VHH binders against FAS1 domain-containing protein YDR262W. Designs and how they scored, part 10

Target 1, 246 residues: FAS1 domain-containing protein YDR262W, of Saccharomyces cerevisiae (q12331)
Amino acid sequence: KNVVNLITFKDSNGKLHKRLAPEEIPPRLHNSQVNSYPLGYKGMRDFSRPAVNLDDILGTQQRKQQEFLAELSPLSLESKLSLVNEVQIFASYVRNDVETYNKVSDPNEDLIIIAPTNRAVSQLTLKPWQFPNNIDKLESDGATEKELDTAIQENISKFVRSHIVVYNDDKNSYKKVSPGCTLLQSIDFTESKKSDSETGGDILLKKEGEVYYVASSRDEKFHAVESIENGSNGVILMVDFTLVGP

## First folded at step 21 (VHH)

Design u3 (from q2 with Y107W)
Fold by OpenDDE, fold request of step 23:
Structure u3 (fold): chain B 246 residues (1-246), chain A 121 residues (1-121)
Amino acid sequence: as target 1 above (246 residues)
Amino acid sequence: AVQLQASGGGFVQPGGSLRLSCAASGRIFSRYAMGWFRQAPGKEREFVSAISSSGGETYYAKSVEGRFTISRDNSKNTVYLQMNSLRAEDTATYYCAKDDYASDSYWFDYWGQGTQVTVSS
């Protein structure tokens, strides 16, 4: 039992939204939930591993600040996500994808999380669980509860995995497309590859001045990163758009 | 569109009890966190209680904590609110709400028709 208050706000369309405060939501998976498993003990981060550095990824010279911030933020990205009020819809989906949740909780991972704001997600014509598998159509076609559940889970998984990059020290895995701009691969992209040798990416990361920008490689429409949160196992880039849509 | 049908409201004396029910239409009920809200005349709608999709987590407003209990039966697509030790200030129209994102986001933008609860001597 938890005593909580809801956050209520009105969006630009005049719609009222109510949600629990993120800090009051337990960051755990329940064993009774379908496709949910408890997080195993991962221990502490191996500090011999370098922290994720966006400037290094981009080949820019501002090394010192990010490293310093990472050192000051010993919490995992999972913990950090729970503290960022503006991305709690996305955070809830991360929690619903067990594999991703475990990854984001692993102190020895290196991740770039492009977290869409609640506003960005709410502005979609469909909810993330409703695409790319057309849930309404499946239902109309007589899909079973299990089939619907599977399709919904796939949609959720694809959504979150499209917004997370596993950073590897092999710089050859990323392509610099222009000065200060790098093409990255989301987890979803990587999983969809026909072979490990397949080149390309689905996420563009750019820095202009002191501002970072993110775009889908599909449309190359860059959006400014609104805020950056550092964790022990990577970085969260909060953006006011979704990398994928219906 | 999912429909939410609340029932169980009525007249009760202070100290009495009521049990509200909310039946949800649609599929995949077990993916949605559920909640209860209430609105008294001349007041804003306020949060009462919420429950996770699995039922493993429950949340309460301070004003009802210890007196109200939220529960759910996923096999019946129903969420319940057991209200004990009712007070005059609990008088309101009670509304059932459903999570919009099927992820225990506890984001509530939609609720069904209300059921009236009146606590009076």
Scores: ipSAE 0.758, ipTM 0.909, lowest interface PAE 0.6, mean pLDDT 87
Fold by OpenDDE, look of step 22:
Structure u3 (fold): chain B 246 residues (1-246), chain A 121 residues (1-121)
Amino acid sequence: as target 1 above (246 residues)
Amino acid sequence: AVQLQASGGGFVQPGGSLRLSCAASGRIFSRYAMGWFRQAPGKEREFVSAISSSGGETYYAKSVEGRFTISRDNSKNTVYLQMNSLRAEDTATYYCAKDDYASDSYWFDYWGQGTQVTVSS
């Protein structure tokens, strides 16, 4: 039994939302979920592995500050996500995608998480679990509970995995488009085998001056990164938009 | 559209007990965290209790901790609030709430109709 107080959040439309404070929510996977399996990874990062460095990725050579911050952050991105109040809807979805949750909990992974703000998610015409599989249509067509659950999970997984990049220097899958701009592949992109497409990635990362920007390769509309959080196994870029939508 | 139907409210004496129920329409009830809120006249709506989609996690306001118990039956699409040792200050309209994101985000944007609880001697 947890004693807590819900907090009120007002979105950009003035709508009030009630939610638990992120620090009051235990980072747990739900065992009752059809596609859930237990989190089994508990380990330490190999310190011989360099921390994810955005400037290295971009070729902007401002290495020292990000590395320093990463070294000071013993927490994994899973833990960090739980502490960022502005992205708790997204964080909850990460927890509901077991495979992704395990990945962001792995201290030996190297991840870039583009975390949309609660506001960004709430502004969508449909919630992330409602697309791209049309849940209402499935229900109206007489889909079983299992089918509906599967479709919902697929939607959630797709949404989450579209916002996470597994960074590997050995992967020639990343392309520098221009100085200070790199094309990245989300997990979803990689899994869909779209890497052979004309577009070698689905996420654009750019730096102008001291500000980082993120865009979908679909529309190339860049949004400024509002904040950066470093973890032991990567970085969180908080953005006020979603990379995918209904 | 999902409908939430709360019931079980009524008049009780201090020290008495009530059990509230909230039945949710729709399918895949087990994907949504559920919650109870209450609003007394002239006061803001306040959090009472929440339960995770699986029922494995429960949360309570300090004012009701030890007296109230939230539970759910996913086979019946129903969430319950057992209220024991009721006090006059528990008098309020109680509202059932549903998490809208199917991920135990505890982001409550959907509310059912309220049920009145009156604790008076």
Scores: ipSAE 0.754, ipTM 0.900, lowest interface PAE 0.6, mean pLDDT 86
Fold by ESMFold2, fold request of step 23:
Structure u3 (fold): chain B 246 residues (1-246), chain A 121 residues (1-121)
Amino acid sequence: as target 1 above (246 residues)
Amino acid sequence: AVQLQASGGGFVQPGGSLRLSCAASGRIFSRYAMGWFRQAPGKEREFVSAISSSGGETYYAKSVEGRFTISRDNSKNTVYLQMNSLRAEDTATYYCAKDDYASDSYWFDYWGQGTQVTVSS
């Protein structure tokens, strides 16, 4: 049996919650296990590949000494998400989407994760598993348990994949709009038939001074990035809002 | 509509046992991690136990480890807390809670009504 501790969290309405510490929550395993590589991992990262650098993506000046330090980050984004208390709900959804979990764990990926805080997710009027498929209606209409599970999984996957960008050297995942402002394509944007020929993306990233900002391309309401976590296969930008909602 | 109903509380002597039950309505119960919390008068609500959606992982507060056992029956939409070797300090209102994010986040947002457990000579 696992002996655990709780920590106290106060939501934006002043309500106190007690929850398991992030390090005490086991990763959820789906129908798939870790990959079948001989050593139980997805291979080693090519050490000659540079780490994801937001200033390169934005076209702003880069500080060369920090590149060296960033390329020595030993932990994957999966490990970082598992340890960051402020994004526990989002991290749990990443674990629920097997395809995304595999990418976040893959040392040969380069990802930008726009991770909404627990506060941001808890403020949604519907939970991420409840939209865009209307689960309450499906249940009342007599959907089978399999149909409900599929609809819920689609909702979770869409929510998660709307917050993650796969970086590519040929820049097929983003487009510079102006110096210091870049339009990014989430995984969900790339996988959907909703190609947007006018904008070419669903996420805006910009830098003003020393602060990074993120917005949905739909409303262009920029929010400051609360903190940045660097990992071996990318970066996590923590934000106080969600890029998609009900 | 009642979402969570906790039951099985009562009076018991030290060293005795009680079994709490929490019945849930709805068809996606198997996606919710579930938990038990308790609150003694004048104290903050504290964690007692939690169980993953599948039942494959269980968690216990240090104060109850070895004495309490959490379990679930997804065919009956029910979570149980078997409380053995009860002590006076176990006296509290016990609450069943669910992880309404359906993701084993263990972020317990939804609570049932409490059931009183009183351990006294």
Scores: ipSAE 0.490, ipTM 0.773, lowest interface PAE 1.8, mean pLDDT 79
Fold by OpenDDE, fold request of step 23:
Structure u3 (fold): chain B 246 residues (1-246), chain A 121 residues (1-121)
Amino acid sequence: as target 1 above (246 residues)
Amino acid sequence: AVQLQASGGGFVQPGGSLRLSCAASGRIFSRYAMGWFRQAPGKEREFVSAISSSGGETYYAKSVEGRFTISRDNSKNTVYLQMNSLRAEDTATYYCAKDDYASDSYWFDYWGQGTQVTVSS
């Protein structure tokens, strides 16, 4: 029995939403698959691994304090996500994708999480579980519960994986578009590749001055990163938009 | 549109018990966390209890902890609130809520019709 408080969130339309405080929500350990640490899962980060550095990714040599902060934070991105109140819808979806959850929890991963705010998610015409598989259509077509569940899971997985980048130390994994602007590949993009020779990316990361910006490569509309959270296994960039939509 | 139908309210004496039920229409009930809220006259709607989609996790407001129990039957698309040791301050219209994101986000934006609970001597 958990004693919890609700928090109220007002969206851009003035609509009030209520949710449980994120700190009071225990991690979903219900799926036995989540509890099964893959063989070789180290509970601690290898300290010889450098922290994810955005400036390094962008080619902007500012050895900023981010490395210092990452080194100081023993918390994984999974833990950090649970503490960021503004992105709890997204965090809930991360928890519902076992593979992604495991990655975000792995202290020896290097990840860039572009976390959309609750506001951004709530402004979508459809909920993330409702696209790209059209759940209403499936239902109208007589889909079974299992089929619907599968489709929903696929939608959720696609949504979260579209917002997470696996950072490889190999700079060749990223394409510099212009000074201070780098094209990145989300997990979803990488998984959707038809061949290993397929080049490109779906996420643009830019820095202007001291401000980071993120855009989808689809429309190249840049949005300022509102906040950055460092974890032991990467960085969370909080943004007030979603990289994918219905 | 998903409909939430709450029932089980009524008049009880202090120390009495009630069991509320909320039947949800629609598909994939097992994907949604469920919650109970209540609103007394002249007061804001307040959180009472929530339960995860699987039923494995339950949450309570401090004011009802130890007295209320939330449960669910996914085969019946129903969430329950067992209310014991009722007090006068529990008098309110009780509303059932459904998670909007099918991910145990506990984001509640929609409530069904309320059921009145009156605790009075």
Scores: ipSAE 0.789, ipTM 0.920, lowest interface PAE 0.6, mean pLDDT 87
Fold by ESMFold2, fold request of step 23:
Structure u3 (fold): chain B 246 residues (1-246), chain A 121 residues (1-121)
Amino acid sequence: as target 1 above (246 residues)
Amino acid sequence: AVQLQASGGGFVQPGGSLRLSCAASGRIFSRYAMGWFRQAPGKEREFVSAISSSGGETYYAKSVEGRFTISRDNSKNTVYLQMNSLRAEDTATYYCAKDDYASDSYWFDYWGQGTQVTVSS
């Protein structure tokens, strides 16, 4: 497939953006030692493992439909991210972070991905590869190409990993704050913890009626989840904001 | 900061060939997917071709597939567009562009100066 079209969209500020259609962007693993084909997954999921259930995590009802959808979805979260054109920028960053990409395609993982829309990412005053490491300053300070590449990769990895939660069967990744509201730990939060005694989190998940909401624990500004995509190894919650910014 | 300089345009007869090049100033060129676009007078800018940061994946508009070839040389910070079997409808200003998100997102918001290609006899 070498013949493609670009999609144009206008952001909330009126600026036009052009991109390839999401289904035409190949998985990054196709150009690495790891095979992105279904036959190349890290084995088959243990059928006895229950699907990630948001109502179980929140302590609310209606768990059966979520289990049913996960059991019927043959597609990994990697496949789901590749097909959802509204999160194309975020999906490209997931592919760019090898550790995260491997988790997203691994049937033995259970993930909650809080995926910002292209609109949310494109509205940032700096692109995710530009912060928190100040790439312009590093360049002007004489950083080598390798040092710049490393700093950019760290920025991308931190952005991606701030939006992904690894669900643990032992419930180490979350703490119920109140009925219908749970504090979650992103991968980035978990990797930056100073000790195992740190029991906080960086993401709030709330259910109000039939609608799910997400906030950063720092500002507690809740945003409605725009859609939920269930995959074989977790769930994608699409949101119109980013959990971290410049 | 990255600056893009497209060159290699000119006048050519139908059926002829040209090679466009786009030199990027700045560092980390190997992180950017790159693209070529063109605009004829009175028409919207249209996609021509794109190439992944590693060079492993290439993409072409239907109108140029089989006639144009995109390539890159990361050691020279340069992207090329080899244009064969040129036709009158290929007459346009050609622009190179870089991926704004440094992740093969193919999200092109930054453009260099164009180079004129004129196919006429």
Scores: ipSAE 0.477, ipTM 0.747, lowest interface PAE 1.9, mean pLDDT 79

Design u3 (from q2 with Y107W)
Fold by ESMFold2, look of step 22:
Structure u3 (fold): chain B 246 residues (1-246), chain A 121 residues (1-121)
Amino acid sequence: as target 1 above (246 residues)
Amino acid sequence: AVQLQASGGGFVQPGGSLRLSCAASGRIFSRYAMGWFRQAPGKEREFVSAISSSGGETYYAKSVEGRFTISRDNSKNTVYLQMNSLRAEDTATYYCAKDDYASDSYWFDYWGQGTQVTVSS
């Protein structure tokens, strides 16, 4: 029953694509999202927990605007993701990973979401559902529908979870490597490691001047954060690249 | 690989009805949002309707709302477009498309073969 228009997106090669606008896609409803409040909170937030503060994580001077926005933002990261036009593809993958979507909607989680733009995702040589499990090869090898669906879900979950950090202010989730530069662990990193053998991270966060930068720890190629969205349970850093790829 | 085959077009009088079908070959059909587009001669391809992977959400262009109904049957790998109260302006080749990201992203870059709908008296 939704009456909509398509919008046009131009990729890095100049090719035009047509898609539904993100504001036309309703948020996915889960049991853990149901509450009596108009802003979609999963119960009440524990107000004793401080908001995520990027300058504390980095050991740098706090930006006044970020502090102000965090104090005034009643919307969850789930609500914020559904409103950001430039990250519609990533938001759709988050909705497809129920465990992660529940964290994004949970007022008592604290997350750093490094959200790739639609442009960044559309330029990948394989779609996030196609790697690292080789779906075409699995089909050719006679995988069952259940095996294919499982492999696709693993690909989507790995892509999503490589871009999301569960913030833990007791120093388990990050390591400051210098003033203004911090090593972070994505959910995927923490789920993939042996607890005894891994104390590093897969994501670098840096601040130089007034601009934040993100890199994979593999290549240390920093990309500027294009915008920051503060939510009640964390922050979204919009970037024009993906932290993992084929 | 997924192949999309649209069918059910034809000639119809104004006020008449047609039902288009799009059969998909391949696996994981139930993970794709699906859409219908149309193109009249000399015009750009335009959006008609879309449906979520589960069928729980449906979307329509303003020009067709209330007259067209999209539906799907995941057991048959098929999406449908019921077109009622047809008008001359609905004359076009109709194409079905799939969501490229298998996640209800509604990103439609892959198209099937079209079926012709002609509304004339």
Scores: ipSAE 0.589, ipTM 0.821, lowest interface PAE 1.3, mean pLDDT 81
Fold by OpenDDE, fold request of step 23:
Structure u3 (fold): chain B 246 residues (1-246), chain A 121 residues (1-121)
Amino acid sequence: as target 1 above (246 residues)
Amino acid sequence: AVQLQASGGGFVQPGGSLRLSCAASGRIFSRYAMGWFRQAPGKEREFVSAISSSGGETYYAKSVEGRFTISRDNSKNTVYLQMNSLRAEDTATYYCAKDDYASDSYWFDYWGQGTQVTVSS
């Protein structure tokens, strides 16, 4: 039992929404159902592991190592996500994908999380659980509760995994599209690959000046990263769009 | 459209108890967090309680903590609010709310009709 307050916010359309404040939400869902909740990770990061560095993969001006270290937080990305009010819808989905939650909680992972804002998610014509599996159609076709649940979970998983990149410290492993622009692979993209020989990516990252930009490779519409949060096991790039849509 | 039907309101004396119920339409009820809000005359609508999709987590406003208990029965698509030790200050119209992101985001997009609770001597 937690004593909490809900917050009210206005969306871009002026509609009021009620939401539980993220700081009042426990970091981990109580495991009433072992199969549906993430396992808690305990441990410390191996300090011999290199930190995630976006400039390295972009081939842009490198931050001095000392400055970079100063910006590192001892908190995992899971913890950081819980503290960023603007991305709590996305954070909730991360918590609902056990494999992803475990990854973002693992201090020895290296991840780039492209976290869409609540605004971005709420502006979608369909909610993330409603696509790409058409839930309405499934229902109309007489799908069982289990079938619907499975389809919803798949949608959620695809959504979150489409916004997370496993970082590789080898800069040569990334395809450069243009100077300062690198093609990345989301976890979803990687999982969908039929063979290791498939080249490509689904996320574009570039830097202009001091500002990072992210786009889907589908439409190549770049959006500025609004904020960056550093965790012990990676970075969160907050963006006001979703990389996937209905 | 998702419909929420609340019931169980009424008149009680201070110290009395009421149990509110809210039945939700639609499928996959077990994926959505539920909540209760209330609005007293001349006051803003305020949070009362919320419960996670599984029922494993519950949240309360400070003013009702220890007196109110939220629960749910996913087999019945219903959320409950047990209100004990009622006070005059609990007098309000109570509203049921439903999250619609299926992730325990507690983003309440759907609201039911209010049920009146009156606590008076």
Scores: ipSAE 0.791, ipTM 0.920, lowest interface PAE 0.6, mean pLDDT 87
Fold by ESMFold2, fold request of step 23:
Structure u3 (fold): chain B 246 residues (1-246), chain A 121 residues (1-121)
Amino acid sequence: as target 1 above (246 residues)
Amino acid sequence: AVQLQASGGGFVQPGGSLRLSCAASGRIFSRYAMGWFRQAPGKEREFVSAISSSGGETYYAKSVEGRFTISRDNSKNTVYLQMNSLRAEDTATYYCAKDDYASDSYWFDYWGQGTQVTVSS
């Protein structure tokens, strides 16, 4: 018995959409999948772990202000993604990747989420579930339902995991390339490495003045971060582009 | 090309029943939420009902709760709307819609032709 209202969303290009309000969308995560997380007890954070601090990652001296704001936020990144209306398409894709959703929900993770806006995702010529596996071709070639579901899930997981960084200073998973510019490894990059000795990355994070910028390392086209949301287990950097596309 | 086709509309008396069907193209139908919308004469298109990809979660507008039932058959790529205790206010063109982003994002793009439902004495 679920009585709900829809909201009408008109994007910045004038295209009209109708959707459930974010608070009406039930969580997809089942308890058994939450219990599959390998490194901690859900619902408790080890407070000896400091909050993610972008100025430490970049080597700049505004750590105290950033750290203070992060420590004042009681909400997880899962809560923040669910509440920030401008990234709800991306948040939906995160929920479709159970392993990533578990990390976003885990108080003992430290994540940097580079969240594309609804505008950025809706402007793609193909939707994240349609690439890099060509789903239309797989359908026309007679792929089974399981083959299609697997290919779609791979597309979604790659899209989501290309936008999320696990901050882990112990693994040296990031490299300062200059003052105020750091090369990061997305989850997708880390999972595709041939060996742990590889020190490259797929995401550039830069600070110029008081503004943060993000680029793919492939094209080095920097885009300003539109807003920063701090959570108990990391930070969300909102951007008006996607790090991967068709 | 038409990707969604609603059918099963018609004329019915107040208190009567109708069952609408919506056939979808493609074998990925079972991955996505589906919805029903309607547009009454002179009004904006409004939400009626939605169903999750698995069929396990259903949602209804307040105006239809308890009278309408949404269901789906993923083996036939079809979503249904059982409409009971119809009222004059239910007169509208009914559209089915597909969630076109993530599984169960409930972000619907409106497409295809609707089916007319007319409730009158």
Scores: ipSAE 0.208, ipTM 0.630, lowest interface PAE 4.7, mean pLDDT 78

